# Ledger of designs, part 5: VH-VL binders against p32459

Target 1, 195 residues: p32459
Amino acid sequence: MVTVVAETLTKESFEEYGTIISPDEEISRMQNLEKGANQGTAIKLLQVSQVENKSTSKVPNWNLFRCFPQPHLNRVFTQGSNQAISHSIKVLEKHPCSTQTFVPMGRTSAEVAYLVVVAKEIGNKPDLSTLRAFTCLGNQAVTYGLGTWHAPMIVLGKEEHLDFSVLIYESLDPDRPEKDCVEEHYSDGDVCIII
Short names: E, the ipSAE of ESMFold2; O, the ipSAE of OpenDDE; V2, 0.75 times the mean of E and O plus 0.25 times the DockQ between their complexes.

## First folded at step 1 (VH-VL)

Design g7 (framework fv_regdanvimab)
Fold by ESMFold2-Fast, scan of step 1:
Structure g7 (fold): chain C 195 residues (1-195), chain A 125 residues (1-125), chain B 110 residues (1-110)
Amino acid sequence: as target 1 above (195 residues)
Amino acid sequence: QITLKESGPTLVKPTQTLTLTCSFSGFSLSTSGVGVGWIRQPPGKALEWLALIYWDDDKYHTTSLKTRLTISKDTSKNQVVLTMTNMDPVDTATYYCARGLTYYYGSRSYPLDYWGQGTTVTVSS
Amino acid sequence: ELVLTQPPSVSAAPGQKVTISCSGSSSNIGNNYVSWYQQLPGTAPKLLIYDNNKRPSGIPDRFSGSKSGTSATLGITGLQTGDEADYYCGTWDSSLSAGVFGGGTELTVL
């Protein structure tokens, strides 16, 4: 039985599990705020996330995930607040040959929009001693690193759904599905996140 | 031993709502990766997939009947319930429930590995 | 709506072999695993093959499955009279977010 308390997603806190695109955090770290791009109307930041490919596919896929909040999670969460809501994790998955980037569509930094649950790997299985959970704002994107186990996307908030644009390299070889995705399943209550 | 059994009315009048219950044993809908679905077969016709509910209350419905179908579960009773509104003679069929398994979230694999015996539903005046 | 195409019937003599095809598209067979079901007259369907080519416990080696691109095939060798049944392919359709079945193939053992 493992229980962890969700913490705020930051570039530093996620460093062992992957990278994030966190616009307000990126801007706060810039030395020069000149709007030099788009004819003086934009700040352009390069290489804000790491995408890696070890699959045989040379071309990435953009997939669309329309994610729905579970009833007990269909409520407002605010950054830094502890609602003491428990959520049981049913699955952790890993993409062994590709990073996977989730970019949310249509939410803002005003509310916590989704929950990211991650673990490092031990013996080709999730290392539950490294399990961590992060509350994510609607303007943050997450890239799971190679070998990072993670829960399928968990949406929070009052809205009916949250769409994600999802970038991944995948072979889609039905004879070798383990090249694209492997899963570990858990019984109700065995792995819990407190939000 | 895994068993599923359908129950409900065998005769329904046009415009009525059909409610069918699937009662099962030998597994639990609290187990991750497990779901229960409904399939129907009109006399002499092919199998038609209707709906499925997973352990995490995730629900799927066939597009042509989505507005008429509701699927729910009672994990403590080992039951899954299907309702279909506004029944029509064309809905006359044998209705089956079956256990569905998913092995991969990013790429759904869902074999229906155990089936109930089926219950015949006739829609007539 | 029928999304997967199977031949409506196939026949052979006892001891012979048959193959039953199932044709789909990239949103179903092309991206997802295929299962096969046997329906004996008057009975519920029984899972015969899952994950394209795997047999459940109790299914003899005579039954095999394969998949190539957007098509799947069920193979039956050493036909027996007890194999007379309707055979259905099934898979998930990612664009419909729903399960789909083929139209079924009636196997007659002459």
Scores: ipSAE 0.000, ipTM 0.437, lowest interface PAE 18.5, mean pLDDT 86

Design g9 (framework fv_regdanvimab)
Fold by ESMFold2-Fast, scan of step 1:
Order: C-alpha cells, then sequence, then structure tokens
Structure g9 (fold): chain C 195 residues (1-195), chain A 118 residues (1-118), chain B 110 residues (1-110)
C-alpha cells in the first residue's frame, strides 16, 4: 500500500520521468528561443521536449484520446490548493520502445485539467518507492521518457471530456503487443493519490 | 568571430551620469534571439548582473538599480549603450558587456574600469 | 544581497577532483537553467557551462555541470595549476525578472 500527495507539475520536478512542454515556464526562462520567428509574429522556443524511438516503426503515429473524468474527479481543482480527494490507481503502463507525448486540446492555463502519475522501473515493474503524482494545467503537455511507468490519462475538472493529441512510435504488431505497451495492475486501495 | 569592446570615461565624479558604449562585431542585433547584457565587478568583489537588451528592444534591469539604469541599442552601428545616473564611489567597478546565449553570456568584452571619486 | 550561495574557497592538489556548489531557490535555480564561469586573475569571465550541463566548444570535458532541485554543482577533474581562478554560477530569477550570479568561489591548486 502506497499513498502519495499530488504536487504541481514543473519542468524540474518531472525531469527524472521525462520532459514537459510548459509555455509560460519556457517564456519566463527565455532560453533556447528565437524571438521574432514567423516574420516577427512568434517566439519560437527550441527543443522544449524530447522524443525517442527504439521501436521497429520508422514513422510516429498521432493518436487521439478522448478522456472522461471519473465521477469523483468531475470537479474543479485549483493549482496549489488540495481538496484531499483520494484516487485509486488501477494500472501503470510502460512503452518500452518509445516516448509518448500527450498534448491537451481546448483547455487553458487557468485550470487544473489532468493528473499525471509516474514511477521509475525496478525488475521490469514499477518502483512504487519512486511514485509521484502531478496536477497539470490545461496548456501543459507531457512526454513520458523511455522506461517511465505512468497511469493512463486521468482527467480533472468540470468539463465532460478532455481530448489529447498523442505522439508515439509503435509497431502495432498484433502478435507482439508487449513491444508497444506493458501494464501492471493494482487492486483498489493499493496505490492511492491524494489530490 | 564574435567580439565586444566597452568604451567610456574611466573617471566619474559623484552625482554625475555614466555612459558606457559596447561596440561589437560578428553578430547583429537585428537577428532574432540575439541579446547583449551588462555586468559589473567592483574590485575584489563578485560579478553583478546589471541589464539586458534583446534584438526586439525588450529590456531588463536589476531591481536594486532599476531607476538609475537605462539600456539602449543602435542596430545600424552595432552598439549597445548603458547609462547609470547619480554615480557614487560604491559604483567603482569594471564594467563588462557580453553576448547572450540563453540565460548565459558566452562571449565577453575585456571590461572597462570606472573609478568614482571626487 | 546575494540570492545564490557558493563556498568562498575550495582547494585541491594537481590531478585531483574538486566540486563547487551553488545553492538557490525555486525562483532561480529551481526553475531555470544554470551557467558557470571561470575568471582568471585580471581577465574577463569565460563561459564553462551553460544549460546546466552543456560545454561550449573548446571547453575540456574535465569540466562538468549538474543540477538537482534548487542546487547546482560544477565538477573539475584532473585538476591543473592553470585552473586556479574564481568560479561563478549564474541563472535567471523569475521573481526578480533579472539575472543573478553567485558570490564566487576561489579555487587554489596546492
Amino acid sequence: as target 1 above (195 residues)
Amino acid sequence: QITLKESGPTLVKPTQTLTLTCSFSGFSLSTSGVGVGWIRQPPGKALEWLALIYWDDDKYHTTSLKTRLTISKDTSKNQVVLTMTNMDPVDTATYYCAHRLGYAFDIWGQGTTVTVSS
Amino acid sequence: ELVLTQPPSVSAAPGQKVTISCSGSSSNIGNNYVSWYQQLPGTAPKLLIYDNNKRPSGIPDRFSGSKSGTSATLGITGLQTGDEADYYCGTWDSSLSAGVFGGGTELTVL
């Protein structure tokens, strides 16, 4: 039995698990940027996230996930303020041969829109001693690193759904599904996040 | 090859205004992402960040000296100018200009020493 | 006031390894990339490390950088007499909207 309290997602707090695209953080840092891109109509922030491919696929796939909040999570969450709502994690998954990037669509930086739960690996299983959870704003994207175990997307907020554009390299070999995704399952109450 | 060189008075009296010019070559302030900063160092003391100007004329100044500092550029002359009002003996320092690389400065001028005394 | 804390001095013998720390807060090191500078006596500072751990061309791999939480570290291996210098960490402070430098560390090669 493991319980962790969710914390605010930042580039630094997530660096052991992957990278994030966090526009307001990137802009405030003013690093790796090209001001005046697109003939002066944009600021271009370079190399803000990394993707890796060790699969047999030569091209990445864009997948669309329409995610629905569970009833107890279909409520407003405020960054930095915890309501002490408990959520039990049923699955952690790993993509052995590819990073996976989730880009939310249609929400703003003004709201906490989803929850990211991650762990490092031990013996081909999640290392629950490294389990962490992050509340994510509607304009933040997450790239899970190679070997990072993570929960399937968990949506927060009052909206009926949140769509994600999801970038992954995958072989889609029906005879070898474990090359694309490996799962570890948990009983209710064994792995809990306090939001 | 990027080079920068500071120029200006070496002696300034208390209450006067200091004007320093940074002349550079090997890059242009019309290039997106380019910036030039000013840093000073009093004798035997630490580096102190002063100001930064970007190619698009966006400007930043250290909070403690903000009301005294002005930074400007002349893109056609490849120059950046720092002005500091109401000079005091504690402002005696070597003043550097430097080319920006992210939050770092990768190429520095040799520095110019400014002494403030009556 | 300084917002980044470095030890005032460190010393080691030729061929040894030395580590210089730089401690800050969430508004600076915790949220932003760190750079390191070497200043030989009577000269302008020289960039050693940028973006936490990257070396400019021409900087030997004996120099390395790392960052964890609100602290950063400069490592120098195979210490040489020519490494005697003052070393400064630097970053951006988001709450001040300004760059900041550490107080500097004097390295003496004994």
Scores: ipSAE 0.000, ipTM 0.435, lowest interface PAE 17.4, mean pLDDT 87

Design n1 (framework fv_necitumumab)
Fold by ESMFold2-Fast, scan of step 1:
Structure n1 (fold): chain C 195 residues (1-195), chain A 122 residues (1-122), chain B 107 residues (1-107)
Amino acid sequence: as target 1 above (195 residues)
Amino acid sequence: QVQLQESGPGLVKPSQTLSLTCTVSGGSISSGGYYWSWIRQPPGKGLEWIGYIYYSGSTDYNPSLKSRVTMSVDTSKNQFSLKVNSVTAADTAVYYCARGSYRWYGSYFDYWGQGTLVTVSS
Amino acid sequence: EIVMTQSPATLSLSPGERATLSCRASQSVSSYLAWYQQKPGQAPRLLIYDASNRATGIPARFSGSGSGTDFTLTISSLEPEDFAVYYCQQYGSSPLTFGGGTKAEIK
């Protein structure tokens, strides 16, 4: 029985849940815009996101997620939307031993492309009092911190799908799936996001 | 040294399409990091952002006007244009073109055209 | 959309006085806020961007402060040419929105 209103994704607003790669935000905060990289043709920003591995895997996996909008979300969303559309969260998941980074492919900064829903942990379950939701632009990537609870990717917009390149350390042990991912399930209407 | 200048008819009849062009001089419209915008101001009222276009053709429009507006860019002429369909008296305003320095979600505007008054009247 | 509210609507002061103009956003815009000055018959002129950075050529008497939802434009000592309408504008979320303006009038 929790409802939260989605807010704009920023580095500051997300810092307790993980890190983001946000090119326009990074550039807007720079004191010097000198193009010192690639022989004068690029601005290089180092360490813009943080990944961590506490799993038994020694090699990261790049996975591909092709995500489809649900019918009620298959529409244009603008940042600072009027909070008219409700979306019920059915699952929150966490990765106990790895960060997970989602990099969208094929969308621009001109549109809201996906929704990120996160919570901190209490007693090995999501702390719904810390639940937050963020609207994300097509050129922003998110890294969920170690143990951050989050909804499976939710895409927005009029396009048929949005692809994500997804970086994670995972054991892929079929006998121990809880080492890579644990889930908490919710009934329809118990956890709602207003977009 | 960057200058923007609006051009187009000062009078448009109701239900017709309003068409304006902005000519940029002293700088290239193909320069990255800049979004080219239209902003309007009805007589005696405040400012309303219409939309912006990047030199690649990527646009973002104010949802209140999105169904009626189209922007285009012509990099060879260093120009960008605005079309507003199905105009009414409510579209009477001074129309400004402006250069925006893109930040995160949008732009602030560092150079503005002088503005052109468009009156919608029969 | 993010609604920008400016106060007061009209500010009546004498040259040499300090002017303080307020701008509030209905949702956080971080530091993505600009201030413009507009004189009758003229285009707006950029004064401040990113909440506190003065634009090129803007006198030091103009300063901006604030973050999140509450922003202030301060003119430390009004000059005769400073009597104009001032607009704030957010660019933290699309659509871009402007405040309703504050008119600075000579007393």
Scores: ipSAE 0.000, ipTM 0.428, lowest interface PAE 20.8, mean pLDDT 86

Design n11 (framework fv_necitumumab)
Fold by ESMFold2-Fast, scan of step 1:
Structure n11 (fold): chain C 195 residues (1-195), chain A 122 residues (1-122), chain B 107 residues (1-107)
Amino acid sequence: as target 1 above (195 residues)
Amino acid sequence: QVQLQESGPGLVKPSQTLSLTCTVSGGSISSGGYYWSWIRQPPGKGLEWIGYIYYSGSTDYNPSLKSRVTMSVDTSKNQFSLKVNSVTAADTAVYYCARKYTYRGSYTFDYWGQGTLVTVSS
Amino acid sequence: EIVMTQSPATLSLSPGERATLSCRASQSVSSYLAWYQQKPGQAPRLLIYDASNRATGIPARFSGSGSGTDFTLTISSLEPEDFAVYYCQQYGSSPLTFGGGTKAEIK
């Protein structure tokens, strides 16, 4: 049985599992806020996330994920509130040959929109001693690092769904599906996240 | 190449425990890429998924049966087993064991046992 | 749980005709849908996975289509051996659920 408490997603806290695109965090670190790009109308931050490809595919795919909240998670989640709910993780998956980037669509920076659950690898399996969970704002995007184990997307909030634009390199070879994705399954209560 | 074979009693009395075993040949249960499942079919009816087990012992059961069902795996014998407690006439069915890929896009029951009929009667 | 509804319950056709079988999910399963063929006294046989991919060894006359909640299995020209019961199955969420089946019968 493993239980972890979800923490706020930040660049530093996610560093060992991948990269994130976190606009407000990036801007808050700048010493000079002059709008030097786009003829004085933009601040441009370079290389805020990275993708990696070790698959046989030369071209990335943009996939669309329409994600639906589970009934017990279909409620408001606010940062800093003293609310606790337990969520059991049934699957962790990895993409052996590609990073995978999830960019949320249509949610605001003022709300917690989704939950990211990650672990490092040991012996081709998730290392549950490295398991961490992150609450993510509606304007934050996540790139899972190559080989990082992660739960299928978990959406939070009262909306009917949350759409993600998802970037991945994949072979889509029906004879070798394990090159694109492998999974590890858990029984109810074996891996729990407190939100 | 991979073959699954069910074994167990063909007749079980009401209130007793039904116990079935599936023997896997031509492939290893502990290979890691697969879930090992039980599916049943009452006479003249459709298919009902009971649950699956991973070689590590992790299980997922159909909620309708969860209180009465236990699965186990014996990697040394290359077998996995099903126990259904407190059986009634409603548990009369052909029971199949089947293999399923763990990869999401290939979630398929690609190899099935021949099925074993279990009748629950006094 | 996701309820799978198949229609028609029985499909009466002659060899050489096109068969179209429908499967509807009570909520979206994306493309996580499989089709199986079952003959009396036999275990089900996988035909289609991920809504439209033909399993190894399955003849080209079998094809699957659809996404979300509405799925179709098509047999372009029925052979005598194709008269059987067909089941759809979703694997988008647990518990895994099957449709009630469509029986393809000779007219």
Scores: ipSAE 0.000, ipTM 0.468, lowest interface PAE 15.8, mean pLDDT 86

Design n3 (framework fv_necitumumab)
Fold by ESMFold2-Fast, scan of step 1:
Structure n3 (fold): chain C 195 residues (1-195), chain A 121 residues (1-121), chain B 107 residues (1-107)
Amino acid sequence: as target 1 above (195 residues)
Amino acid sequence: QVQLQESGPGLVKPSQTLSLTCTVSGGSISSGGYYWSWIRQPPGKGLEWIGYIYYSGSTDYNPSLKSRVTMSVDTSKNQFSLKVNSVTAADTAVYYCARGYSYGRYYFDYWGQGTLVTVSS
Amino acid sequence: EIVMTQSPATLSLSPGERATLSCRASQSVSSYLAWYQQKPGQAPRLLIYDASNRATGIPARFSGSGSGTDFTLTISSLEPEDFAVYYCQQRSNWPLTFGGGTKAEIK
């Protein structure tokens, strides 16, 4: 039985599990906000996330996930506020040979749009002692590192759906599905997140 | 400033267990998502990765050393340790502890000074 | 296991010359390759990671290039302190493996 309280997604808080693209956080760290890119119309930040490939695939795939909030999560959430809503995790998954990047589409930094739940590995299973959960703003993207166990995407908020552009290297070999994804399943109440 | 320091006996008899400890200072072993490794170098030869440990106790070992190696971590002392059982003269080497980058990026940015372990009767 | 082969085993050059060190992997490691410098009696020091990124504090004269199976470390103009042994390392597959090393020595 593990219960964790969701915390705000930041570059520092997520560093053990992967990388994030967090535009407002990146910009707030800059001392010079001069628009030096795109002929004076943009600020360019390099290498804000890490994408890695251990598979035989040489070409990454862009997948589209249209994700729907579960009924008890179809509500407004704000960062820094405890709604005391419990969510039970049914599955954690791992992609052994690729990072996986989720970029949300159509949401803003003004709303908490999704929940990321992660754990490190022990043996070939999630290490629940390292389990953490993060509330993510609509303009933040996450890249799960190699070996990082994570819940399938969980959408928050009042909207009907949230679309993600998803970058992954995958072999799509029907004879070896475990090369692309492995799963660990949990019973109701065994792994809970408080939002 | 992160610093790693190896400690353990400089001489081990054949068939016995080699035990080494790495003490980490200037940073927490349980933060930053770093993986902690042991790497050895026989005199006049190249580097061989032995294994890594994460602060949770998760480990992976070089298959060439398979059933002979065990790593452990003590977060209260900011230490991690290596045991190699059934040692032979081939295990004579300088043993380094090292920190690997976060996110599964196993490039070693900080190293201990190394400790020479000689296996002889 | 991915075998890393470094060449030449020994490189004899004078200060001020350009050094070019090669590392070849037995199978593709993409860009997941690092270079280390080791001086006698010292631990290795990370120079380059992910094939071409210079580690913190490493002088601009060190550069890395390559991808797949063929990688190069270049030292544009050798300084006296650069005469050392250099190792490459892959992280593309388990176990992690190092090359046999290239010794840069004074001519």
Scores: ipSAE 0.000, ipTM 0.445, lowest interface PAE 16.7, mean pLDDT 86

Design n4 (framework fv_necitumumab; at its last look DockQ between E and O 0.04; V2 from the best seeds 0.00; counts 0 for: pae E 16.3 > 2, placed apart)
Fold by OpenDDE, look of step 2:
Structure n4 (fold): chain C 195 residues (1-195), chain A 119 residues (1-119), chain B 107 residues (1-107)
Amino acid sequence: as target 1 above (195 residues)
Amino acid sequence: QVQLQESGPGLVKPSQTLSLTCTVSGGSISSGGYYWSWIRQPPGKGLEWIGYIYYSGSTDYNPSLKSRVTMSVDTSKNQFSLKVNSVTAADTAVYYCARSPYYRGMDVWGQGTLVTVSS
Amino acid sequence: EIVMTQSPATLSLSPGERATLSCRASQSVSSYLAWYQQKPGQAPRLLIYDASNRATGIPARFSGSGSGTDFTLTISSLEPEDFAVYYCQQRSNWPLTFGGGTKAEIK
């Protein structure tokens, strides 16, 4: 089995797989800062993430995902256990023609809210040698790069659900679903994440 | 130190099934992090990748052989096996099993076993 | 599949000389390229992985370079034990494929 330990999400750590929107990190660096937004009541940071479209659609979709923590993950967080958790990944997916951005809603930087599992591609399959897992804060968004392999969203924490606004270009061609999403399946224990 | 050893019949008749086993010693197949591969080399020729089996039993085969190849793993015996159906003279080769880390080449090889397909 | 082409087919050199072996891929394989050494009657031995990394126990005289489609294995100074067949192998795309090999022989 392949086992990776989840690490903290940062711009640098994720740059090979896509981009992130990390407000605290961005503001601390004060890069691309535009002052005086909203009559001086806001800080505007430009181009914090990158979106790519190679689909036939020219208009992105904003989709809503309400995600639920898996029972074993929810129990650990609810019970306050400090023990490491092993989580098996059963599927990795990619969007060959579009980036995909997940923006969590209603969470703060005070807690880990979700887990991101990513891998680069090799021979149209996930390269498990590049498998990485990231714990993400409630105020961090993730954009999977074009063709980046990733697990379906894994919600952490004690809350019942986590909502995501998701931006993606989709062809929505029923005859060519692979243009929008390709999946690779794994047996239990093939890919494990330690949280 | 991890070692691999191929075993099986050195002679197979045409149309029969070639069956080989690779025994892993000095380490566990269950340790993960590796593709367990089969490679063959016809006499005087180059190397051909046959396929791999992962710890859990997940497999991938060379498309050129996919229809005839089956691999299995027995973690209790620390072995993985290769079967090639409907063999012909073209399947005569030295067959190697090898360990392949995901991020590396095939770093441990068996000594190889010659399998001759002949009537 | 990606076709790997090695050149020259045979390389005749003397001990102490520099050997340069070429491997070309039909399409880009990035850095996912390995080199193997095979002596008669023996299994291949991993020399280089990911284009430029020496495997464990491999002498410093062996080095790999290149990316994309063109790769080179260099033996800075040939030792008598270095005369063998060398194979390159890509892992960028499935199926894994090997080059046809370069035979380094004594001049």
Scores: ipSAE 0.000, ipTM 0.549, lowest interface PAE 11.8, mean pLDDT 91
Fold by ESMFold2-Fast, scan of step 1:
Structure n4 (fold): chain C 195 residues (1-195), chain A 119 residues (1-119), chain B 107 residues (1-107)
Amino acid sequence: as target 1 above (195 residues)
Amino acid sequence: QVQLQESGPGLVKPSQTLSLTCTVSGGSISSGGYYWSWIRQPPGKGLEWIGYIYYSGSTDYNPSLKSRVTMSVDTSKNQFSLKVNSVTAADTAVYYCARSPYYRGMDVWGQGTLVTVSS
Amino acid sequence: EIVMTQSPATLSLSPGERATLSCRASQSVSSYLAWYQQKPGQAPRLLIYDASNRATGIPARFSGSGSGTDFTLTISSLEPEDFAVYYCQQRSNWPLTFGGGTKAEIK
């Protein structure tokens, strides 16, 4: 039913869905720059991502996700090239009361490390007309905005795993799991990404 | 050395659920770096991939079978399992379980178990 | 899905001869192709992964080559134990798919 081609993750391309931490892009643009940090050995960039909390929890959690590549995705992807590799999306999820930030650990800007798939909301469901997919470098972090539907993390590349440090506000109330996460499920082949 | 062994009934009635278990010995299923798959082969025909599971519980299924297939993993028993619902005679096949380390293909296979769907 | 086509369906050769088995993909699978050997009554055995890498314990007479849509498995000098059915398999695209097999039989 719906097929989208993955595109390069940039601050501008993602702004409708959330924010990203993209160090090389931030520094090249030199907008929020504080020089002289660490006695002149660092450049400090302020407020590079936006987080929001509307949950009952007043403290954030740092979670660790160890993500594993699927067999057809356990391969090198080059930024900007089109290999025409198809991937079917089974689930889009939403965190109704919190942004969620994924910070990758242990990969570099030299490689495409993961795939982000997002959609905006219509009628408490994903709006598939707004579906987009982004190839993400190993030094880029993503914050999904409030109300943004997204696929569970998809790892690319030849490595055995990719770890993410994940910041979220969540109640972890077993009686009200829908306050932390809601899901929409799709049949195989109904929602496809071309990488 | 790692070995895989299929187990389950050899005869299943039409419309019932086919249930198989793969027992892993000589290695741990709870280790990352491996996909655990089911493959089947109807008599006189070729191989058909059914699906795989990671030790984390993540699964991917062949779309021709997805609506009827579920896989699960039990790391405490060092086993992973296959269920195929609403079976017909077309599901008659030898069923294999296999291990695939990352990108290296399916390097260890069970001996296979014949499942016949018949009244 | 990517359709894998193997040819010939049957290959009749004598021990000591060179065997060349073909596998073609309906679209590019880059180098993400494996070869398996299956003897009657036995499970398949991995021979080659990622087009040209020999699996652990596989004799040097087995070699794989090719990329994109055209792949070849070569057995440089057939041993009696090599008469079996051979399958190729791609992992480039979901779902994973196998070829229909090539049976190597004694002439």
Scores: ipSAE 0.023, ipTM 0.645, lowest interface PAE 7.6, mean pLDDT 89
Fold by ESMFold2, look of step 2:
Structure n4 (fold): chain C 195 residues (1-195), chain A 119 residues (1-119), chain B 107 residues (1-107)
Amino acid sequence: as target 1 above (195 residues)
Amino acid sequence: QVQLQESGPGLVKPSQTLSLTCTVSGGSISSGGYYWSWIRQPPGKGLEWIGYIYYSGSTDYNPSLKSRVTMSVDTSKNQFSLKVNSVTAADTAVYYCARSPYYRGMDVWGQGTLVTVSS
Amino acid sequence: EIVMTQSPATLSLSPGERATLSCRASQSVSSYLAWYQQKPGQAPRLLIYDASNRATGIPARFSGSGSGTDFTLTISSLEPEDFAVYYCQQRSNWPLTFGGGTKAEIK
């Protein structure tokens, strides 16, 4: 019913859904970092992504996700239009009380490594008219904003798996599981991404 | 010493697709740390950046051309390519390929190839 | 996008004279500015990167200065081979943009 074509992840293209950590983009767009460069042998970029907490927990969880590519996605990917693969989205979820940051581990910096699929909210459900999909490089991290609907992580490429370090505040209230995660489910073919 | 060489047809008819290839010698596209760019210069006019590609295939394009342009890379052949769809006489230009380190200027340029769009 | 404005459009000088070429950005580009030289029938050649750093093999008579929005290329004493078109390019923001050029002509 809804089909979108995946596009390259950039700071600008993602800004309605959250923030990203994108080293090459940040370095190439530097306006003033002279003070950061003088702290040893590195360039230091401050406040590159926003973490927010509306949960009852004062301490975040660092979770580890080992994610595996679906069989039809286990191949080399390049940017859009010259490589068409359809992928059906079965679920979108949101974390109402926290941002969620995914930092990939174990892929080279220039490799297309994963796909993020996001939508804004309307009426407490995903607004599919705002559905977008992004191919992400191995050196890019994503922070989903509060209220941002997203698919579970989708691994791309020929590798066996992709590990993520995941930062999120979780209430873990067994009586109120919806405080940590809300899901919306779709039938096969209703929401598709062309990669 | 890295060298770049453009190749492709010098004459293209209006509404057709312009296709160019840049061959890299004396260095490897796969080494990372470089943007691989296309730039054009209409006869007697200034320079216009068309876009870049990383060796991974990741690209960005000048917004003025984005709807008509695609770039690709073939690391096994050490080449990167440009396609411009639906060309008009306004696309007549000398087309250059160039390399730039992330934070420096375009330090290696091809010789340029004139592409004329004429019916 | 950031618009780069070069002045003058044409600079008519004799060999041995000092040349001063200006480049102005429509918004700050910090120090992320390059200068290129283009001789007739040739591809551009990188002269200066990061506003003031000479590229490898560029003679010391070429110098760049400025930051933010206003930049200058200076050729301390023109040689016959320096009569060419000069372009500035900002590299701070996408898309990368060039100035319109300054043509240095022999008087």
Scores: ipSAE 0.006, ipTM 0.435, lowest interface PAE 16.3, mean pLDDT 86
ESMFold2 (binder alone), look of step 2: mean pLDDT 92; pTM 0.945

